VHH binders against Extracellular exo-alpha-(1->5)-L-arabinofuranosidase ArbA (arbA). Designs and how they scored, part 14

Target 1, 316 residues: Extracellular exo-alpha-(1->5)-L-arabinofuranosidase ArbA (arbA), of Cellvibrio japonicus (p95470)
Amino acid sequence: KQVDVHDPVMTREGDTWYLFSTGPGITIYSSKDRVNWRYSDRAFGTEPTWAKRVSPSFDGHLWAPDIYQHKGLFYLYYSVSAFGKNTSAIGVTVNKTLNPASPDYRWEDKGIVIESVPQRDLWNAIDPAIIADDHGQVWMSFGSFWGGLKLFKLNDDLTRPAEPQEWHSIAKLERSVLMDDSQAGSAQIEAPFILRKGDYYYLFASWGLCCRKGDSTYHLVVGRSKQVTGPYLDKTGRDMNQGGGSLLIKGNKRWVGLGHNSAYTWDGKDYLVLHAYEAADNYLQKLKILNLHWDGEGWPQVDEKELDSYISQRLK

## First folded at step 5 (VHH; framework vhh_sonelokimab_d1)

Design v42
Fold by ESMFold2-Fast, scan of step 5:
Structure v42 (fold): chain B 316 residues (1-316), chain A 122 residues (1-122)
Amino acid sequence: as target 1 above (316 residues)
Amino acid sequence: DVQLVESGGGLVQPGGSLRLSCAASGRTFSSYVVGWFRQAPGKEREFIGAISGSGESIYYAVSEKGRFTISRDNSKNTLYLQMNSLRPEDTAVYYCAADQWYRYSFGDSDYWGQGTLVTVSS
């Protein structure tokens, strides 16, 4: 069977690849070759005790993880939310190893990193992604709908915003100023991920709607900046924080709802990791790992035919 | 089109046990995360727990860990909830739900059972 994922992120420990995705307790798979996957673990067996306080409609799904290795520890960021709401928080749980057979294996929840509160915040505290800048400072990008995607500086232990706090708006689509702050609105943008390549930071974002089977309109756009804080400009020079974004990949007749990517450099090659819904398989969400190429002007590109040729296999 | 049918509800005395079943139709039951919810009159639907498609990962609401056990048998397309040490406050209609996409909350899922009533009373 193929690996079912939504919102996939990956890391490597030794010779083993680990895949993290939205699900009960965050689903973890492992692989030796990034094609053949085995169920490894979940990060939570029981929901965080604060989840219902932040999100009264929380139903046990932990969303949109990111995994970041820093100074001998693995930091797993996760989202607590409810569909269509910004009663949300990003939390972090930490482990010394990703190998469940190790005596050092234990997920230790460090609690809430940031929280969004309706009427107070015109943003949604979900979809975290971690990026270290060229000076070694670590940042989190995040966000969904409302007022768009944000970036803030993390503290030294990566568990909360730095003091003094530093925040930036990095990408946004038009939202009516007449809409109540509690409403998600029509600014269909989420799931930021930043990759540093050469002299640029590349911001990937998912535009459109996930999670609606054949009616999903999810697709990936990109912009770039020489500074992690932006401005992120698309190929036409338009600021992503003013509606800019250059199309990277969009669905076709077979594959729908393409988005929520991460991006990596492994063994000298660049990769785009995302989910896609297969129309012929009742729009089931599937893992896709595509080669990321660069054109003569330094823009990323992917081959849509790799949606058909990359086939993950689940061993358990 | 997936259909879910709960069974096994009924009257039980405080301290007693019940096992609920949820029978699913469809070839791809093992592709779904499935879970249990309950709703008492006048209250919101409350999450109990969920189990991954393979059955290897099980996740519980904080209040239910230790008294309730979730399991599944993919060869029978059936989800189970074993309830022990039942209390009067466990009186509710119990629902099963199936979700193909984890980012959809179970509350927004297209696949819900009709519910089975559990009454805990002396």
Scores: ipSAE 0.549, ipTM 0.806, lowest interface PAE 2.8, mean pLDDT 90

Design v43 (from s1 with Y101S G103Y K104R Y105D)
Fold by ESMFold2-Fast, scan of step 5:
Structure v43 (fold): chain B 316 residues (1-316), chain A 123 residues (1-123)
Amino acid sequence: as target 1 above (316 residues)
Amino acid sequence: DVQLVESGGGLVQPGGSLRLSCAASGRTFSSYVVGWFRQAPGKEREFIGAISGSGESIYYAVSEKGRFTISRDNSKNTLYLQMNSLRPEDTAVYYCAADQSWYRDSFGDSDYWGQGTLVTVSS
């Protein structure tokens, strides 16, 4: 009855909210109130033709989208991967409108933005999130496990890395030097998302394991920097690129696997959007939209009680 | 309390070899894990490999295994990188780093870094 989502991101066109999540072709829902949701579309009717070349174990599910509005266009970033592998790529598809009834509605795939190759790359090309800095330069954060979370400068049309390229490591956890570069390892960090608030960029990351029902250990941490490139420091002053991260929210007996957040300012209010698995409903992943508050030192806070009070409704 | 200075970089033809040195000043070089990193323009810093304080354990990034050899001489407070079969894509600034702890991903955030030495592989 509730909206089944993993890795939710949102945007608004006019008076309509659009929700994008992991699924075949990327699942799209629409809403007028962010509570009552209707299936809208999927972004891909057919899988990208390059998917199996990049990821031989690809199963047809496109993962972990991000949606970004830029100069009258919607840019939908998506991940092609397989569980536990860094045979992965982030692609981008573009549309003029999110309304399927519009004559201008058409997703146009622009192809691969970046690709990770085992043994070549100590990172995983999944979990994209777009952030514009205070000078209007657009950046992509991404990553999962391996060597952690990366940030790179996008080109002017937002379809590939800028030239000359500019890359930064923004968050990571310890990985054993004895581990082969092809292995994901135990550095359980992924799903970066950056929100600009006041003088700071806030980097959210998911620590732990998703996707294991009641055995999921997913939870959210945060750090901040005055520069989009970092260093992102947690509340104790520890660099997120050296294992730092301040707990924002974690699971309880009812809600497990909390993570893969996005964060937004809508109509002067700040929100955290994530999925959570409800233990009483066979760990089905559910949409959660929580109010994001700020303490006297500018750190984000959420109320775990809102996990119980926010209830999405799936229409039809 | 360790300072690192790289040397031995320069221009080399494809297929050639270079030996980089990293000279440490300080009293406790043998207590540090030391290693090599490189950074090409516009790319993130890439881990090449590291060697334990005693020299008994050496770890290489898989992509560099077989072409690059890391060694150290604690009596001379010096770390070495022997690079063979060099390719244009090996063109980068090469850095040495020292850390008291070691995991591959954390080693890039080491306590002490050298200034870097430029290696250019071109014809």
Scores: ipSAE 0.000, ipTM 0.092, lowest interface PAE 19.4, mean pLDDT 86

Design v44 (from s1 with Y101G G103Y K104R)
Fold by ESMFold2-Fast, scan of step 5:
Structure v44 (fold): chain B 316 residues (1-316), chain A 123 residues (1-123)
Amino acid sequence: as target 1 above (316 residues)
Amino acid sequence: DVQLVESGGGLVQPGGSLRLSCAASGRTFSSYVVGWFRQAPGKEREFIGAISGSGESIYYAVSEKGRFTISRDNSKNTLYLQMNSLRPEDTAVYYCAADQGWYRYSFGDSDYWGQGTLVTVSS
């Protein structure tokens, strides 16, 4: 059986890789080789006490984690929301180690980082991803639909926005002027992830719709900037905050719903990590780890044939 | 392709216990994440808890921790909710739901729900 994931992110502790995904309490897998995976833990055995206050339609799903290692701690960011709504919040829980056998292993929830409120915010507080800039300042990118993807500066302990606050709009698609602020609208963009490579920050975003099996239109686009704050420009020079984005991967008849990526440099090689739905297996969401290559102009490329050749294996 | 049928509801006195069952028919029950939900008269539907296909990950609503226990038996295609120390406030119709993976669902977006079983906690 292949590893069943939605919204995968990874980190390494020692010789062990850890995989985090949307699921009951945020599901955690471990691996020694990034192919053979064993269930490790979930980050929450009980939902956050504030979840239903923020999201009245919350039905227990914790979405779209990101994991970030900083000064001896692992920071796990997670989303509390309801499908189609911006009654949402990003929270953070921390641990000293990811090894459940360690006496230091304990997830400590630090609560809400940011919250979106309908009518107040034209953005959705989900899909966090952490990036450190070249001066060591840590930022969170996030967002889904509404007014697009945002970036803000985190405070020193990475649990809330810095004071004074610094916010940037980094990517968006056209939203109908006739839509109420309470509605998600037609701007099908979410799941930002930023990778620093060479002289550039690369912003990946998922365009289209997830979560509809064979009707999913999810695919990945990319842009880049020499500054973490943007502007992120696509291959044609169009600003991602003005509808720009260059196609990276869209899938085929076997693999649909490709998106919600993370990206990493491991041992001098670059990788794209995402989920994809396999049509022949009732659109079950599967982990994919693809090699990320770079063209002569410094743009990322992937080989869609690796969707067939990367096969994860769930142990036990 | 999963069909779900809840059973085990009924009248119980405060402080009592009940075990609810959710019997699944259809292909590959062990590949589904399954959850319990309830809806009291005049109230919003509430999440109770969920269990992964293998049974390894179990996750609960904060209001139910320590009183309710979720388990599954994939050889019998059955999900269970053990409820202890029942209160009048636990009176509700209890539903099971199944997803082949945890997508970004709201309650109403799931395709696989049972019809519900009524639990009444009253003297």
Scores: ipSAE 0.407, ipTM 0.740, lowest interface PAE 3.5, mean pLDDT 89

Design v46
Fold by ESMFold2-Fast, scan of step 5:
Structure v46 (fold): chain B 316 residues (1-316), chain A 122 residues (1-122)
Amino acid sequence: as target 1 above (316 residues)
Amino acid sequence: DVQLVESGGGLVQPGGSLRLSCAASGRTFSSYVVGWFRQAPGKEREFIGAISGSGESIYYAVSEKGRFTISRDNSKNTLYLQMNSLRPEDTAVYYCAADQYWGKYSFGSDYWGQGTLVTVSS
């Protein structure tokens, strides 16, 4: 049985890989080889008590996690939201280990990191991703639709924005100035993820629509900067915060809805991790791990044929 | 962690109605997204619809909307499919499925029932 996920992120503890994805309480899988996956746990047995206050239409599904290892702890960031709304918040829960058999295994929710409120905020507080800069400062990128993708500096505990606060707009698509601020609009951009490689930070973003089965238009674009704060420029020199973005991968007849990537360096090799919907299997969302290559000018490349060759399996 | 058993299939005439049930075993039924699929002879399995753990969110395949209704009763650990205005082309084995995962507006399938046959014929 192939593992089916949306919005996948990964980390390693010892010799075990852990995969986190959107779902009730955040679904967690484990693997020794990144091919054969076993259901491990969910991070929340009981939903956050603040969830329905932030998002009145919240139905128990936590979205779009990111997992970050810092000073001996695992920080799991998650999104509370409802579709088409920016009544949203990113929260964080912390654990000492990812092994459910350990006596130290316990997810402890630290509460809200940031919250978006309709009419006040022209952004949506979902799709977090964590990046440490070259000086060891930790930042969160996030966002979906509205005014695009944002980056802010985290405090020393990684549980809230730093004081004084520092915020940057890092990517956006054009939004009509006549559009009401309560509406998501047609600026189809979300799911930022930043990877540091050599002297550059690479910003990946998902353009288009997920979550429409065969009608999904999701695809990945990239830009880069020597500073984590941007500007992130695409291959033509266009700023991602002004509609720039170079195509990395898009769907084909078999695989649609490619997006919501993370990216990692494991044992000296670089990987792109994403979901894709398989047309032949009723557009079921599947885990894909692709090798990430670099061209002569330092731009990332992936081989579309690896969508067919990488098949994750779930052991029950 | 969850076992699913479908029931309620059988022979029904065109224009008739049928209600399928899917009984789940275990203490965690309300934590699963559950849904219905069908497979007609010689065809691929197709998605009908799914319902969130709380029952507040329901997704239907466009072709089934209006004739089929999905509901659940967590106190009885049971998922239902109400099928109205049945047609010969609705003849299929109907499967229930459960998953811990409901993506942004999507459904995965971790656990499957054995299926129940529905035949629409005179």
Scores: ipSAE 0.000, ipTM 0.152, lowest interface PAE 13.3, mean pLDDT 86

Design v47
Fold by ESMFold2-Fast, scan of step 5:
Structure v47 (fold): chain B 316 residues (1-316), chain A 125 residues (1-125)
Amino acid sequence: as target 1 above (316 residues)
Amino acid sequence: DVQLVESGGGLVQPGGSLRLSCAASGRTFSSYVVGWFRQAPGKEREFIGAISGSGESIYYAVSEKGRFTISRDNSKNTLYLQMNSLRPEDTAVYYCAADQYWGKYSFTPSEYDYWGQGTLVTVSS
């Protein structure tokens, strides 16, 4: 059985890889080789107490995590939301170790980092991703639909926006002015992730529609900037805040709904981590780890044939 | 999997009201997002509104907001569309549709997996 994941992110503790994904309480898997995976835990046994206040239609699935190691702690960011709404919040829970056998293993929820409210906010507080800049400041990118993807500076504890607050719009697609602010609209963009490589920050985003089996149009685009705050420009020099984005990978007849990537440098090699729906397996979402290469101009490239050659295994 | 059957269509005068029903089979009706769509002669199928499995979230097309109300009764496996202040341009075949995924894309016909046969609504004097 292959590993069933949506919105995968990874980290390493010692010799063990940990994989976090959308699911009840956030699903956690572990692996020694990034191919053979064992169910480890879920971060929440009981829903966050504030979840139904923020999102009355919340169904218990925590979405789109990101995991970040900082000063001896693992910070797990997660989304509380409901489809079609921006009644949403990004929360954070922390742990000293990811090993469930450790006496120090305990997820401690620190509550809401940021919340979106319909009519107040033209953005959706989901799909967090953490990036440290070249000065050691930590930032969160986030967003889905509405007015696009945002970036803000985190405080020293990584639990709240910094004070004074600093916010930037990093990517957006055109939204109809005829739709009211409570509606998601037509700007099909979400799931930012930023990787620092050489002199550049690379912003990956998922364009199109997830979560619709064979009708999913999800695909990945990229832009880059020498500053974490942007502007993020695509290969043609177009600003991602003005509809720019260069195609990195899209679906084919076998693999559909490619998106919600993370990206990492592990042991001197670069990787793109994402989910893809396998048409031949009832569009079940599967983990994909692809090699990330760089062209002569410093742009990332992946080989779509690796969608077929990377096969995760779920150990019993 | 779910089967859907629309009913309640017919002739109604301009300014009148009509209530459509969509009967669903299966005890998992509450796990499906269900929506209403219509198709007028010579036009593409267009979105009216959708309701989440629990019934707590409802999304309407802007043009229909305030005139049409969507509700569901999961104990009866039934979806409803209450249409008020009907106009001749509301004349269409009305379809109910079901999807596994409640979403920001619930306004797009191609996102729905299961469709009823349709019920004709004619608004004419």
Scores: ipSAE 0.000, ipTM 0.171, lowest interface PAE 11.8, mean pLDDT 87

Design v48
Fold by ESMFold2-Fast, scan of step 5:
Structure v48 (fold): chain B 316 residues (1-316), chain A 124 residues (1-124)
Amino acid sequence: as target 1 above (316 residues)
Amino acid sequence: DVQLVESGGGLVQPGGSLRLSCAASGRTFSSYVVGWFRQAPGKEREFIGAISGSGESIYYAVSEKGRFTISRDNSKNTLYLQMNSLRPEDTAVYYCAADQYWGKYSLPSEYDYWGQGTLVTVSS
């Protein structure tokens, strides 16, 4: 039985790996080896009290987490939204440990980090990912559809935008200026994640549509910049904020809907973590952890054969 | 390829309990997210909750948690809805539905397969 996830992110506490995914209260799994997974917990037993005020169509689901360790705390960022809407917010909850058996274990919600409001914002406040720059400043990337993916500077306690605020547009696809700002439109881009490697920040983004089984067109693109704020340029020199993006991985006959990645350096090796739908198993959403390699020009590469080689196991 | 048949509906008094079953036929039941919906006369279909293919993730609409419990037995191809502390406003036709998409469980239009429904009447 493989672990079934959408929008996976990971961290480690001691010798234990923790996997977070879209679900009720955010589903948490644990593993000692990144192959054999056990249900651990969910971060929320009750929904945030502010959720329905922000998203009137909110139905209790929390989406697309990111997990970040900072100064003795684990920060879990989560999305409150509704399908096809930008009535959304990214919130944050914190914990001293990820071990549910610890007497210090308690998720404490710190509330809203940012909120998107239709007609005011041409962006969607979902799909957060945290990156620290080479000067120690922490930033959040986020976004889906509308006007694309954004990056902003976080304050010192990582719970809201810094003051004075600093915002950047880092990636977008064409959207008609004649389309009403309340509509998502056809700019199929979301789920930013930034990895720092050597002299570069690499921005990964999911292009296309998830969540349509065999009709899913989700695939991963990448660009890079020497500055966290961009511009993120693809292999041809095209700015991701002007439609650029170099293909990293796409679906094949067995695996479709590849996307919503995170990326990590663990024990001196680099990894890409994503979900993929297995055609032979009715397009079930499966966890994939792939080795991330680097070519002679410093671009990331993955081996599609590892989609077949990595098999997660779900423990009872 | 899945067919769904609900059972267990009937008349129950306010404060009572009732368990609904949804029997799946066809192959690959464990590959589907399965959910419960209800529809009162003259109303739209309302999401109650959904359970992942493995049974490990369960999603409830905020108004239903605590009173209703969803479970599944993949070895028997069966989904269950345990309903406690029933109220007159719970009177509806209850449907089970199957889909594979993780993020759209509350949207009736997004489910691929539906049962025929079973009527639950809560009345004295």
Scores: ipSAE 0.000, ipTM 0.144, lowest interface PAE 17.0, mean pLDDT 86

